# VH-VL binders against DnaJ homolog subfamily C member 27-A (dnajc27-a): the designs that were tried, part 4

Target 1, 260 residues: DnaJ homolog subfamily C member 27-A (dnajc27-a), of Xenopus laevis (African clawed frog) (q7zyf1)
Amino acid sequence: ALRIKVISMGNAEVGKSCIIKRYCEKRFVPKYQATIGIDYGVTKVHIKDREIKVNIFDMAGHPFFYEVRNEFYKDTQGVILVYDVGHKETFESLDGWLAEMKQELGPQGNIDNIVFAVCANKIDSTKHRSVDESEGRLWSESKGFLYFETSAQSGEGINEMFQAFYSAIVDLCDNGGKRPVSAINIGFTKEQADSIRRIRNCKDSWDMLGVKPGATRDEVNKAYRKLAVLLHPDKCMAPGSEDAFKAVVNARTALLKNIK

## First folded at step 1 (VH-VL)

Design c9 (framework fv_ecleralimab)
Fold by ESMFold2-Fast, scan of step 1:
Structure c9 (fold): chain C 260 residues (1-260), chain A 122 residues (1-122), chain B 107 residues (1-107)
Amino acid sequence: as target 1 above (260 residues)
Amino acid sequence: EVQLVESGGGLVKPGGSLRLSCAASGFTFSNAWMHWVRQAPGKGLEWVGHIKSKTDGGTTDYAAPVKGRFTISRDDSKNTLYLQMNSLKTEDTAVYYCTTDIFGVVIYFDYWGQGTLVTVSS
Amino acid sequence: SYELTQPLSVSVALGQTARITCSGDNIGSKNVHWYQQKPGQAPVLVIYYDSNRPSGIPERFSGSNSGNTATLTISRAQAGDEADYYCQVWDSSTAYVFGGGTKLTVL
């Protein structure tokens, strides 16, 4: 029987514990009190005709529990990273969570040997969504992470996430504790991902093309060409690339309309 | 003024070869991705292939029906695009258009030449 | 391989609005471009990126794209609008895809 260690990470109140409890049906064995910020559970799953025993550590996201959390990062095979699609700051905190884990694992602990599943949680919310699916997916896939849209409240996406997550961990274990090299083809470059994210956050056409207000027609066209080639559908399969490409085309059209 | 002028079309027998040329003017040819699009008599438009600018890799891509038989090339010193057609079939009979976007990325076809007719018949 | 479907022909009365459709699986997630071709002439781009007009194209030409259908709308149709109209998208498996074309007749 294969035994794996999974931890959950993410800001307070993003719904991490609800996701875990939804799937495990309260198969939670409290080993530590809530005051120390770690909830421990055990479950059995069947993946690829194998029985897998899973130890799950649900770590509290509050800074108060930092020193407790750092003891639990070691010897982990899987990480569930959770954020709230209605609160952009929880998404922006994900890089901080990765940095915390990398720091505690040190130079010998490579996160490339760990399976990550990113959960864009609370998709059932009727309030304004502040992180689009394409944005969350782009961040996740650029790091070689699995991405899922979930709702702990409705149960949507949870079983799909756990099945894919556990299957990936089994593949990792069968490959000697290392992710297969061929599994890390994300289909786009860091420059393409960075450009899409920049364009998404731009509010005016000058910024979208990366030129200063008052740029000449030639400067606008040169910047447009560079971005259009970079984001061309033939060369860029990144999530959100079609919208970014369209925004670049529209920005050029708008700017040239006012340059005689 | 942007101009694209195709030449080299004519009557050729099945299995034969023909080379088309497209003379470009009025824009910076070396920055442009260049395409060939064809249209069989009484039929619709069909993309044939393209060649990227040298700065974008200078690579070529082809539609499935012509892959392995047609070769696209360019001569930036002469502002000229070429289509070398080998092992021609009756189904290749069409007006062949040279097309581009003058700013280098062809996601749509902004400028078109007048076209040159290629007839493949025994 | 990705495929675009257009009606073979559309008729419109002089001064009325013509609508030419282009259907494709989830075409609303793609960017649609439209070309006008008159007999014996090369195609001319009339709409790019769903709804944008090139310089020289009258404001009565407009486009939309949603779900499984993109539409080219020609308001206040004129005799000179008689032509074949082609839609076009880019697809990762097929590259550049054209619709079969629609013949517009102004009555």
Scores: ipSAE 0.006, ipTM 0.459, lowest interface PAE 9.8, mean pLDDT 82

Design d1 (framework fv_duvortuxizumab)
Fold by ESMFold2-Fast, scan of step 1:
Structure d1 (fold): chain C 260 residues (1-260), chain A 123 residues (1-123), chain B 106 residues (1-106)
Amino acid sequence: as target 1 above (260 residues)
Amino acid sequence: QVTLRESGPALVKPTQTLTLTCTFSGFSLSTSGVGVGWIRQPPGKALEWLAHIYWDDDKRYNPALKSRLTISKDTSKNQVFLTMTNMDPVDTATYYCAHRRYYDFWSGYFDYWGQGTTVTVSS
Amino acid sequence: ENVLTQSPATLSVTPGEKATITCRASSSVSYMHWYQQKPGQAPRLLIYDASNRATGVPSRFSGSGSGTDHTLTISSLEAEDAATYYCQQYNSYPLTFGQGTKLEIK
């Protein structure tokens, strides 16, 4: 009888509890933790027809519960990170959630031994989407995390996410609590992902090439060559790489037009 | 939308190897939570599960027949194969392939079935 | 293996009556499925996870039960319901089916 611990994390109002409730509402046995901001439940799931007992801790995202959350990070096999695609600040907060968990696990805690599933939630919303799929996927996959588009309201993506998530946790447990050494090739490096994210957030052509305003023609061309090799479509399969490469080409053209 | 169809020989001699193909449309075996299974039914008898294969190439076999069975897939061609060695007259049956879906509570069930292909084992 | 025993083996009812088919498992079953098979046809899923109706299945079909005892109920039987019904458990390998219950309409 395999037993696993899962926690859910994310800002208030991202729909985190609705995802858990949507999945577990008929078979979830609540073991309520009154007033402490942690909802605890037990459920049984079958992954590849193996029966798994899952202890789920739905952690309240409000700063008021910070000290309580700290007690529940240890001995975790899986984490569901949730954000709202309509509110970019909830996506930007994910780095803060990871930092909080790393701090509480301490120097001997290893996030690489934990399966993370990122849920880009509320894709059913008719409001303007502020985090596109390529951005969310790039952030997630650059960290080795699973990425899913979900709607707790419609149920879209929920079952797919949980099946992949639990399957990955089972693989972790079968490998002695460590991630399997034969990881899937994601088709890009951390350096490529970091460069794409940096370029997406740049405000001008100097910043895109990583040079200071007033750089010479030679400095511009040197910076361009480094980025062009790194982000070339033949060498980089990362989400957003084609747009980043075009941005770099356009930045060089714009800067060289003004340099004698 | 979802359809499956079995194909293979109608007659097999004792001790020979049976190979069956399941060709399907309307779903992909790269989708999480999807699998394809093989179930057989001897004339006038109950259903017997043989094997199934999951989206991630994981496989499950009926332990009583495991040494004789191999299940495999070609995701790009939408095909699943079953090979059964050392055929015997008692293996005479209609063989079905079926779509296996995992729903809300992760229990697997066979929601769409092929028409079945009849295999007779005789000399 | 988990052995499923169905009762009755055969059942004869008149249109408009209610039929109840029982499936008893040798060990506890959380997920009992029910299939309908008409002569010369492939099985059709009726009920999954004890009590959920499959898409397109008439409301007169219902499932209930937990543990070792599960039932399929067909209210207000129609002539088209003449078939063999099979239960199937999912809790353990190998997956097993009951021996079948043949439902005849008078």
Scores: ipSAE 0.005, ipTM 0.420, lowest interface PAE 13.7, mean pLDDT 80

Design d2 (framework fv_duvortuxizumab)
Fold by ESMFold2-Fast, scan of step 1:
Structure d2 (fold): chain C 260 residues (1-260), chain A 121 residues (1-121), chain B 106 residues (1-106)
Amino acid sequence: as target 1 above (260 residues)
Amino acid sequence: QVTLRESGPALVKPTQTLTLTCTFSGFSLSTSGVGVGWIRQPPGKALEWLAHIYWDDDKRYNPALKSRLTISKDTSKNQVFLTMTNMDPVDTATYYCAHSLRYFDWLFDYWGQGTTVTVSS
Amino acid sequence: ENVLTQSPATLSVTPGEKATITCRASSSVSYMHWYQQKPGQAPRLLIYDASNRATGVPSRFSGSGSGTDHTLTISSLEAEDAATYYCQQYNSYPLTFGQGTKLEIK
């Protein structure tokens, strides 16, 4: 009955294909046919007692296949974005992947009506981790994307990810292809997310509060109050907000200690 | 809605130990940046801060009373406890617990109704 | 200990008038908070960090001051404003409160 299109995106070697094959192998009989840089699979799933036919396109992440990938972005209902938690470069490339998709969809791109599931993959190698959970979760949730920690090797997180992912796509389809008014329930804003990222990258207390070195006591307190309200845990559920709030409190204390 | 409620004995004999419980709703002491303090007010006198506990289990005490005070929490039950040893008639007061908004400023934005403790033989 | 002294101890004002309460600290205070306490009730936060109104506090309440001298001003006084008002500082440890100012409305 309901037919949906899903694509996978991410750098080469992040384990994209292994995630898809792990799920399909254990639940359904996949049908893969090598097409130049694109592996095609089909499966049927039952979500909320509805039968859904899923067409999965596993996009080769190498730059060499850019021309082929462009043909497959259209008419997509879901995207699985994969990165390797042990290689920060693959995480930093996610913005590039989104830009590539937006470019192909054009000015009328419907990316806001597509469900994204971000897979922080290879969590089985925690000792080599270069992207912490809070960083990956913040990036994902700030864009309205689902976030999961996965291991294709162990199977951890795979079933939970696909279950939530397909459920969200069904909800989107039931709402006429439009994203539900879930924004009311988002625990943080773009301004809060941007502030947390800025604060995380600051070393200096002046920079953390967004004031110039030598700012007056009044200017320090004004900046502090704005950030404290913005990042207060009761008003900001963004990943990393707790550490950012503590940093802001500590920055104010440090600066005021030396201002006469 | 944030609410706090104090409970404990209404009467305490001199030299005994007082234990007060603050039960709250509308916030969690697992949330970063939040805390709960205890303040008392003897009849017709000024407010006096006693102790404070934060989400990360950081504890602060009024130096004048520190040797007599212990503050603790049970985050899962939304409760904060205050124990005060060697009670004296001058400790007769209404005891309040209150939500604290910011670490450095230690202001009290939501208060319980208060519980009256009388120290008498 | 930073001792806070409020003046006057008692103030009687008619409705519609303006009331000014002063809090003087023995040492400089950057952050003075103000509380309102009606008979038989817990204190209510009114003003924080010298001049900011707490949630739900009417605009007729305002705070000002820095250093050792801070003031709470209530413009266009209403009958419901009859209460005892307390200042509080955190700038030095331990936290201390003023002795209170009783505001009576005739």
Scores: ipSAE 0.000, ipTM 0.367, lowest interface PAE 20.8, mean pLDDT 79

Design d3 (framework fv_duvortuxizumab)
Fold by ESMFold2-Fast, scan of step 1:
Structure d3 (fold): chain C 260 residues (1-260), chain A 122 residues (1-122), chain B 106 residues (1-106)
Amino acid sequence: as target 1 above (260 residues)
Amino acid sequence: QVTLRESGPALVKPTQTLTLTCTFSGFSLSTSGVGVGWIRQPPGKALEWLAHIYWDDDKRYNPALKSRLTISKDTSKNQVFLTMTNMDPVDTATYYCAHRLGYSSGWYFDYWGQGTTVTVSS
Amino acid sequence: ENVLTQSPATLSVTPGEKATITCRASSSVSYMHWYQQKPGQAPRLLIYDASNRATGVPSRFSGSGSGTDHTLTISSLEAEDAATYYCQQYNSYPLTFGQGTKLEIK
């Protein structure tokens, strides 16, 4: 049977262990606690009429376990990368997790041969949601990662995530341990993704168009035309593109109202 | 519901460093678009903007005072700090912290602290 | 920096009259904001984005204007309106305030 190594990454208390327990044991676990070190499990799953042996390493997210985690990044085929939709700092920490893994993989530093499934976890607690779906999807898909909304508490999204995740790992293994080139062409560019992300974080209409306060009518119109072409709904399929395009149109209208 | 309160020393001697704390409730600096600014007002004079900090740790300073100012935050404690070096009697003023939601409508401060008075004298 | 000049510097009116305060910017301002400050108190937002009234602000307060000239109008003065009024812009960095207009009610 095919053998794969999977690790879990993410901050303490985002629900990594609960996700794994929910899927493997079908047991509801309402407690989200930091794990003590690395929990190791072996399971067998059937994907595409194949039996796959999965070695799962549930890695503690606390900085205290940094040296322990270092030993387990190598020879990984898949990563379950988890954050809590109710705590934005756990989402912001994802780039730090990727940096830690890249550093430990050494001279190559290349995560391109690893399947990532990003879990936007605790969606059952959307009352205090601080990371919207389009933000999480954009970050994930811009890196070629799979994105799922999950709740370990309710079980929502868990089976869908694991099935897609393992299927992608099988495809990776069948393609000589490399991600298929075609899997990365998802209907938008890095420039489009970066622009949407920037626009979402803008503080005013000037920032929205990427111009300085007091820019001339001509400068405003030039910036607008560039962004309108880049983000046009017919030309940009990225998550959040419609809202970003509307923001850009509204920003131009607001700025030009008082510039004649 | 939204409240801000400034705290710090009432008296500072010339050349000393001033450190002010803004403690707030009713909002979080982890929320996208949210920021907190510092504004001062010398007795009988106009308002002067000093600095601003956003949820993403982006910082803006009045260029006239930038070399003397540092703004920082502790998001977990709902606090924003302002440090101003080399105090002078001309810096005697009431110092305010104020809330800003950063959207395309321009900058304005919708909620203000009560202010803390700082007197600089020998 | 964008210098905001308010006129008049001091205005003395009787209750029931209309007061108009002008703010002139050295360069164009798309979104002028207005604050009210009573003695010993923090400023209170009155008008934002040129003409929008802040929450809890009476309908007698209104803002208007575009470009370099903006106005705050109080259509029927009450005794409680005695205060200093400030305009504020952010079209040009840094954020600046006007020098203030002191409104006295006789």
Scores: ipSAE 0.000, ipTM 0.410, lowest interface PAE 12.6, mean pLDDT 81

Design d4 (framework fv_duvortuxizumab)
Fold by ESMFold2-Fast, scan of step 1:
Structure d4 (fold): chain C 260 residues (1-260), chain A 122 residues (1-122), chain B 106 residues (1-106)
Amino acid sequence: as target 1 above (260 residues)
Amino acid sequence: QVTLRESGPALVKPTQTLTLTCTFSGFSLSTSGVGVGWIRQPPGKALEWLAHIYWDDDKRYNPALKSRLTISKDTSKNQVFLTMTNMDPVDTATYYCARIYYGSGSYLFDYWGQGTTVTVSS
Amino acid sequence: ENVLTQSPATLSVTPGEKATITCRASSSVSYMHWYQQKPGQAPRLLIYDASNRATGVPSRFSGSGSGTDHTLTISSLEAEDAATYYCQQYNNWPLTFGQGTKLEIK
């Protein structure tokens, strides 16, 4: 049987442990590591008619457990990276989680050969959603990560996530532990992804076009044309590209209305 | 199909700054997971890694040379640049650019340019 | 830095013979990469992560080893294999290469 190691990462209270319990409660015997902040479980799953033994380490996100988490990053085949769609700071913390893992794995530990499944969790809470699906999906897919909308409360997305996640790990193991080069070409460019993320974080039309306040009509139109070509829906398949393109069009219109 | 080509001055005087350009085709630094690095080889000596830059602008420098090196890219033009300050005759070498493919965190160089020779003399 | 020392420095063999090149690291290396460089040419990736052949590399090339001792083997040498061979580690920063082994065909 193929043996794999997976870990879960994310801020406290994003529902990470509930995702693991929702899927795995009837599939593995948990082994409690009470004092070190890591819950450990062993389960067996069947993927493509193969039995796979999975060791799952659910790592506490609190800074208090930082040194303990360091011991568990090694030899990992898969990571479930969880944030709360209702709390944008948990999404913004994802880059910090990746940095912590890269730091502890050292030069040999490039995370690019680990399967990541990003869980945009708590989608059942609609009142206070602060991270759009397109934003989370773009961040995830630009890194070659799997992206899922999940609710540990309702069970939505959970089985789909785990099935795809384990299948991807099996494919990686069958390919000598390496992602194919073609697997990192996800139908849009880093420049397109970066532009979409930048535009989403802009608060004014000058920033959206990448020009300084007081730019001339010609400078505004030049910046607009560059972004419009880059983000055109026919040219850019990235999540959020349509909204970014519309934002760029609207920014140009707003700026030109007030430029003499 | 993947090709890289170095360009820059063949002769540099001591204390001057060297700027090298790597132009490539068959891949893009807009694609996640790939990068371009610079490696040099003095005549008759071993290969020495200098720096690399990844798709996400993550940069790494050889610590022995870090204060002298700057690596940058222009993704839209498929170019990577290396600048090295305060050149010395010991920096005479063939300078290569190569695609860095991370393969399981492996930091390997799977395709190389032909190299450009830089001689540092007065 | 992790210093890689290759042996032998020079190896002279006849076509059809077996060549073995060793790379010894000053600190443990989990996986070693190997490159081939012919005179006047850029290096070419041969073996990555200890034992995997790069695209287009003939099956006669193989890699093995763990810890401080790693080996590149060419099982049935051909005239085109005359080159200098370099090992490379990635366990420690900076990335380092061995000093090279020059393989000459008689």
Scores: ipSAE 0.000, ipTM 0.383, lowest interface PAE 20.1, mean pLDDT 80

Design d5 (from d1 with heavy chain R100T Y102G Y103L D104W W106G S107E G108L; framework fv_duvortuxizumab)
Fold by ESMFold2-Fast, scan of step 1:
Structure d5 (fold): chain C 260 residues (1-260), chain A 123 residues (1-123), chain B 106 residues (1-106)
Amino acid sequence: as target 1 above (260 residues)
Amino acid sequence: QVTLRESGPALVKPTQTLTLTCTFSGFSLSTSGVGVGWIRQPPGKALEWLAHIYWDDDKRYNPALKSRLTISKDTSKNQVFLTMTNMDPVDTATYYCAHTRGLWFGELYFDYWGQGTTVTVSS
Amino acid sequence: ENVLTQSPATLSVTPGEKATITCRASSSVSYMHWYQQKPGQAPRLLIYDASNRATGVPSRFSGSGSGTDHTLTISSLEAEDAATYYCQQYNSYPLTFGQGTKLEIK
């Protein structure tokens, strides 16, 4: 039987414990002390007629448990990253979680050999959604991570996520603990993804085109042409590319209206 | 219907070894997440957890008594056993076995209890 | 070990009144459970995971609390509620119980 280690990461109150409980509850027993901020469980799953023993560590997201979490990052095959689609700050914290893990694994630690599943959780919420699916998917896929829309409350997406997640970990283990060549197929480049994210976070039209305030008509048009080719829907299949392209077109129009 | 019943000697002499049996029905200790624990209660005192055994044969012991305790199971006979060595008059208590179901990380509660068996340690 | 201290040790109430029993843990507890024990009987689960009522337990029993402070409340007390009540935690091994609160009906 293949034995794997999985950890869950994410801010407090994003519902990561509920996700793990819903999937594993009927096959799972607590074996560890919750007072240290880590809940531990064991479950057995079958992937393509192969029995896998999964050790799951549900890591408390509160800053109070930072020092304790550090001891549990090592020897991990899979990570479930969870955020709340109704609270944008939980999504923005994901880079911080990756940084924490990288710091603790040290110079020899390589997250490229770990399977990540990103869970955009609480999609059942009637509250206004703060993180669009396209942004969550773009962030995840640009890093080679799996992306899922989930609801621990309704159970939506949970079984699908775990099935794909464990399958990817089995593939990793069968390839000597390294990701198989071309294991994740994305329809866009890093430059396209970085550009879309930058445009989404821009405060004004000058920043959006990457020019200084007061740029000439020719400088604006040159920057626009570069971005339009890069982000054209026919050339870029990245989530959010259409919105980014429209933003770039609108930025050019706004700037040229007030230039010589 | 879940039922548990404890059995064992009513009288034990100091320094002897106590062996208790919990026989149950209505559930299987082969079912994932299921466990059985032992709890004792001296006359007029509080409940004290002793040991726990899980469906996958994982065992937990109260550290205060760990050197004296052994918990085991026979899944095919629906039985769980507790052995306690070097009995002393302070070990006089009612001993209970109880069912647990792992519903959550860190969650462990006793939803069905045996009636209890009284063990008196005296010379 | 996580030490659980219950207050009060004993309380006497009249039928129809409300009783509140508190359990204070030496360390934060997310999974506090409550049991009822009548004389000569085994304990009976009342509340699990702070606020969930066990199967067959009357609605007059409720649990609340988080962190180190948890409470069991019995609204509209009935004569059959005379018993000793125990809290129990599972945030760490060993599992620990409070010392018990004896509830007497006048």
Scores: ipSAE 0.000, ipTM 0.418, lowest interface PAE 14.6, mean pLDDT 80

Design d6 (framework fv_duvortuxizumab)
Fold by ESMFold2-Fast, scan of step 1:
Structure d6 (fold): chain C 260 residues (1-260), chain A 124 residues (1-124), chain B 106 residues (1-106)
Amino acid sequence: as target 1 above (260 residues)
Amino acid sequence: QVTLRESGPALVKPTQTLTLTCTFSGFSLSTSGVGVGWIRQPPGKALEWLAHIYWDDDKRYNPALKSRLTISKDTSKNQVFLTMTNMDPVDTATYYCAHRPYYYDSSGYYFDYWGQGTTVTVSS
Amino acid sequence: ENVLTQSPATLSVTPGEKATITCRASSSVSYMHWYQQKPGQAPRLLIYDASNRATGVPSRFSGSGSGTDHTLTISSLEAEDAATYYCQQYNNWPLTFGQGTKLEIK
């Protein structure tokens, strides 16, 4: 039987443990329970008629447990990376989590050989959503990560996430523990992803086009043409590209209305 | 050009509630991604972050002080308010409000423009 | 919370020399920021996202580092650089600052 190690990562209070518990109530048999900020268990899953033994480590996200978490990053095949869609800082902390893992794996480890499933959690919340689906999906897919909208409370997205996650790990293991050489074209570049994220968070039309206030008509049109080509629907399949393209078109119209 | 200025009482008695106002220009809290934070500094000591408010009215508080703090805004007046209950002499400090730039990427939790600060002394 | 410890607490350097201030975090930090504060003034942003120089900041200021260890370097010190310097992390709420490093120029 194939044996795999998975860990969960994310800030305190993002609902990470609730995702694991929702799944565990049906499948998980705890082998060891620790009070050191790491919950450990063993479960069996069947993917494509193969029996997979999963060692799962639910790692506490609090900084207090940093030294304990360091011991558990090694020999990992999969990561469930969780944030709270109602708290943007938990999403923005994801790069910090990746950096922590990379730091601990050192030169001997490479996260490119690890499957990541990003969980945009708490989608059932009645509170204002601070991280849009397109933003979370763009961040995740630009890194080659799986992206899921989840609710530990309602169970929405949980089983779908785990099935896709385990299937991807099996595929990784069948390819000698490495991502397949024939990488799927994700339909966009880092530059396109960065531009969409920038445009989404721009405060005015000058910023959307990347020009200084007071730019000339020629400078506005030059910047517009560059972004319009970059984000054109025929050239960019990235999540949020259509909205970003529309924003760029509207920004140009607004600026040219009153520009000399 | 971004400018911020704090205002409020210079003297507060123990157990009273402090209310500070941050008035700003050069940006709007109706603009997506923008935020304003409050930071304090006791005389001769380090900076301590207190609270933050986003354009979408989402709020964050320092857990050590959360039960005493309320941050709010009036977008139409370009103002952000901080209320701190049950003031104590140890709360004597210069209080700053500061602009957070829009979130271009995973960064954006730094303060690029600061008010001059308003000094609050807590004494009987 | 992520605790930031700066070293040294104070340093005294002559004009033209190089100063290095270290900020050590209790947990990994991808987004370390640095501020300069002169007596009686508000803090001023110097460096954001570990190594990017803020608008109007002289080229003699630079930031570097990753993980738990970050440094602010001031090459060819000038008299106007006498100030207290603070690091600030972003990775987790609450936002935290280091205790400060006082730079004295003789």
Scores: ipSAE 0.000, ipTM 0.377, lowest interface PAE 22.3, mean pLDDT 80

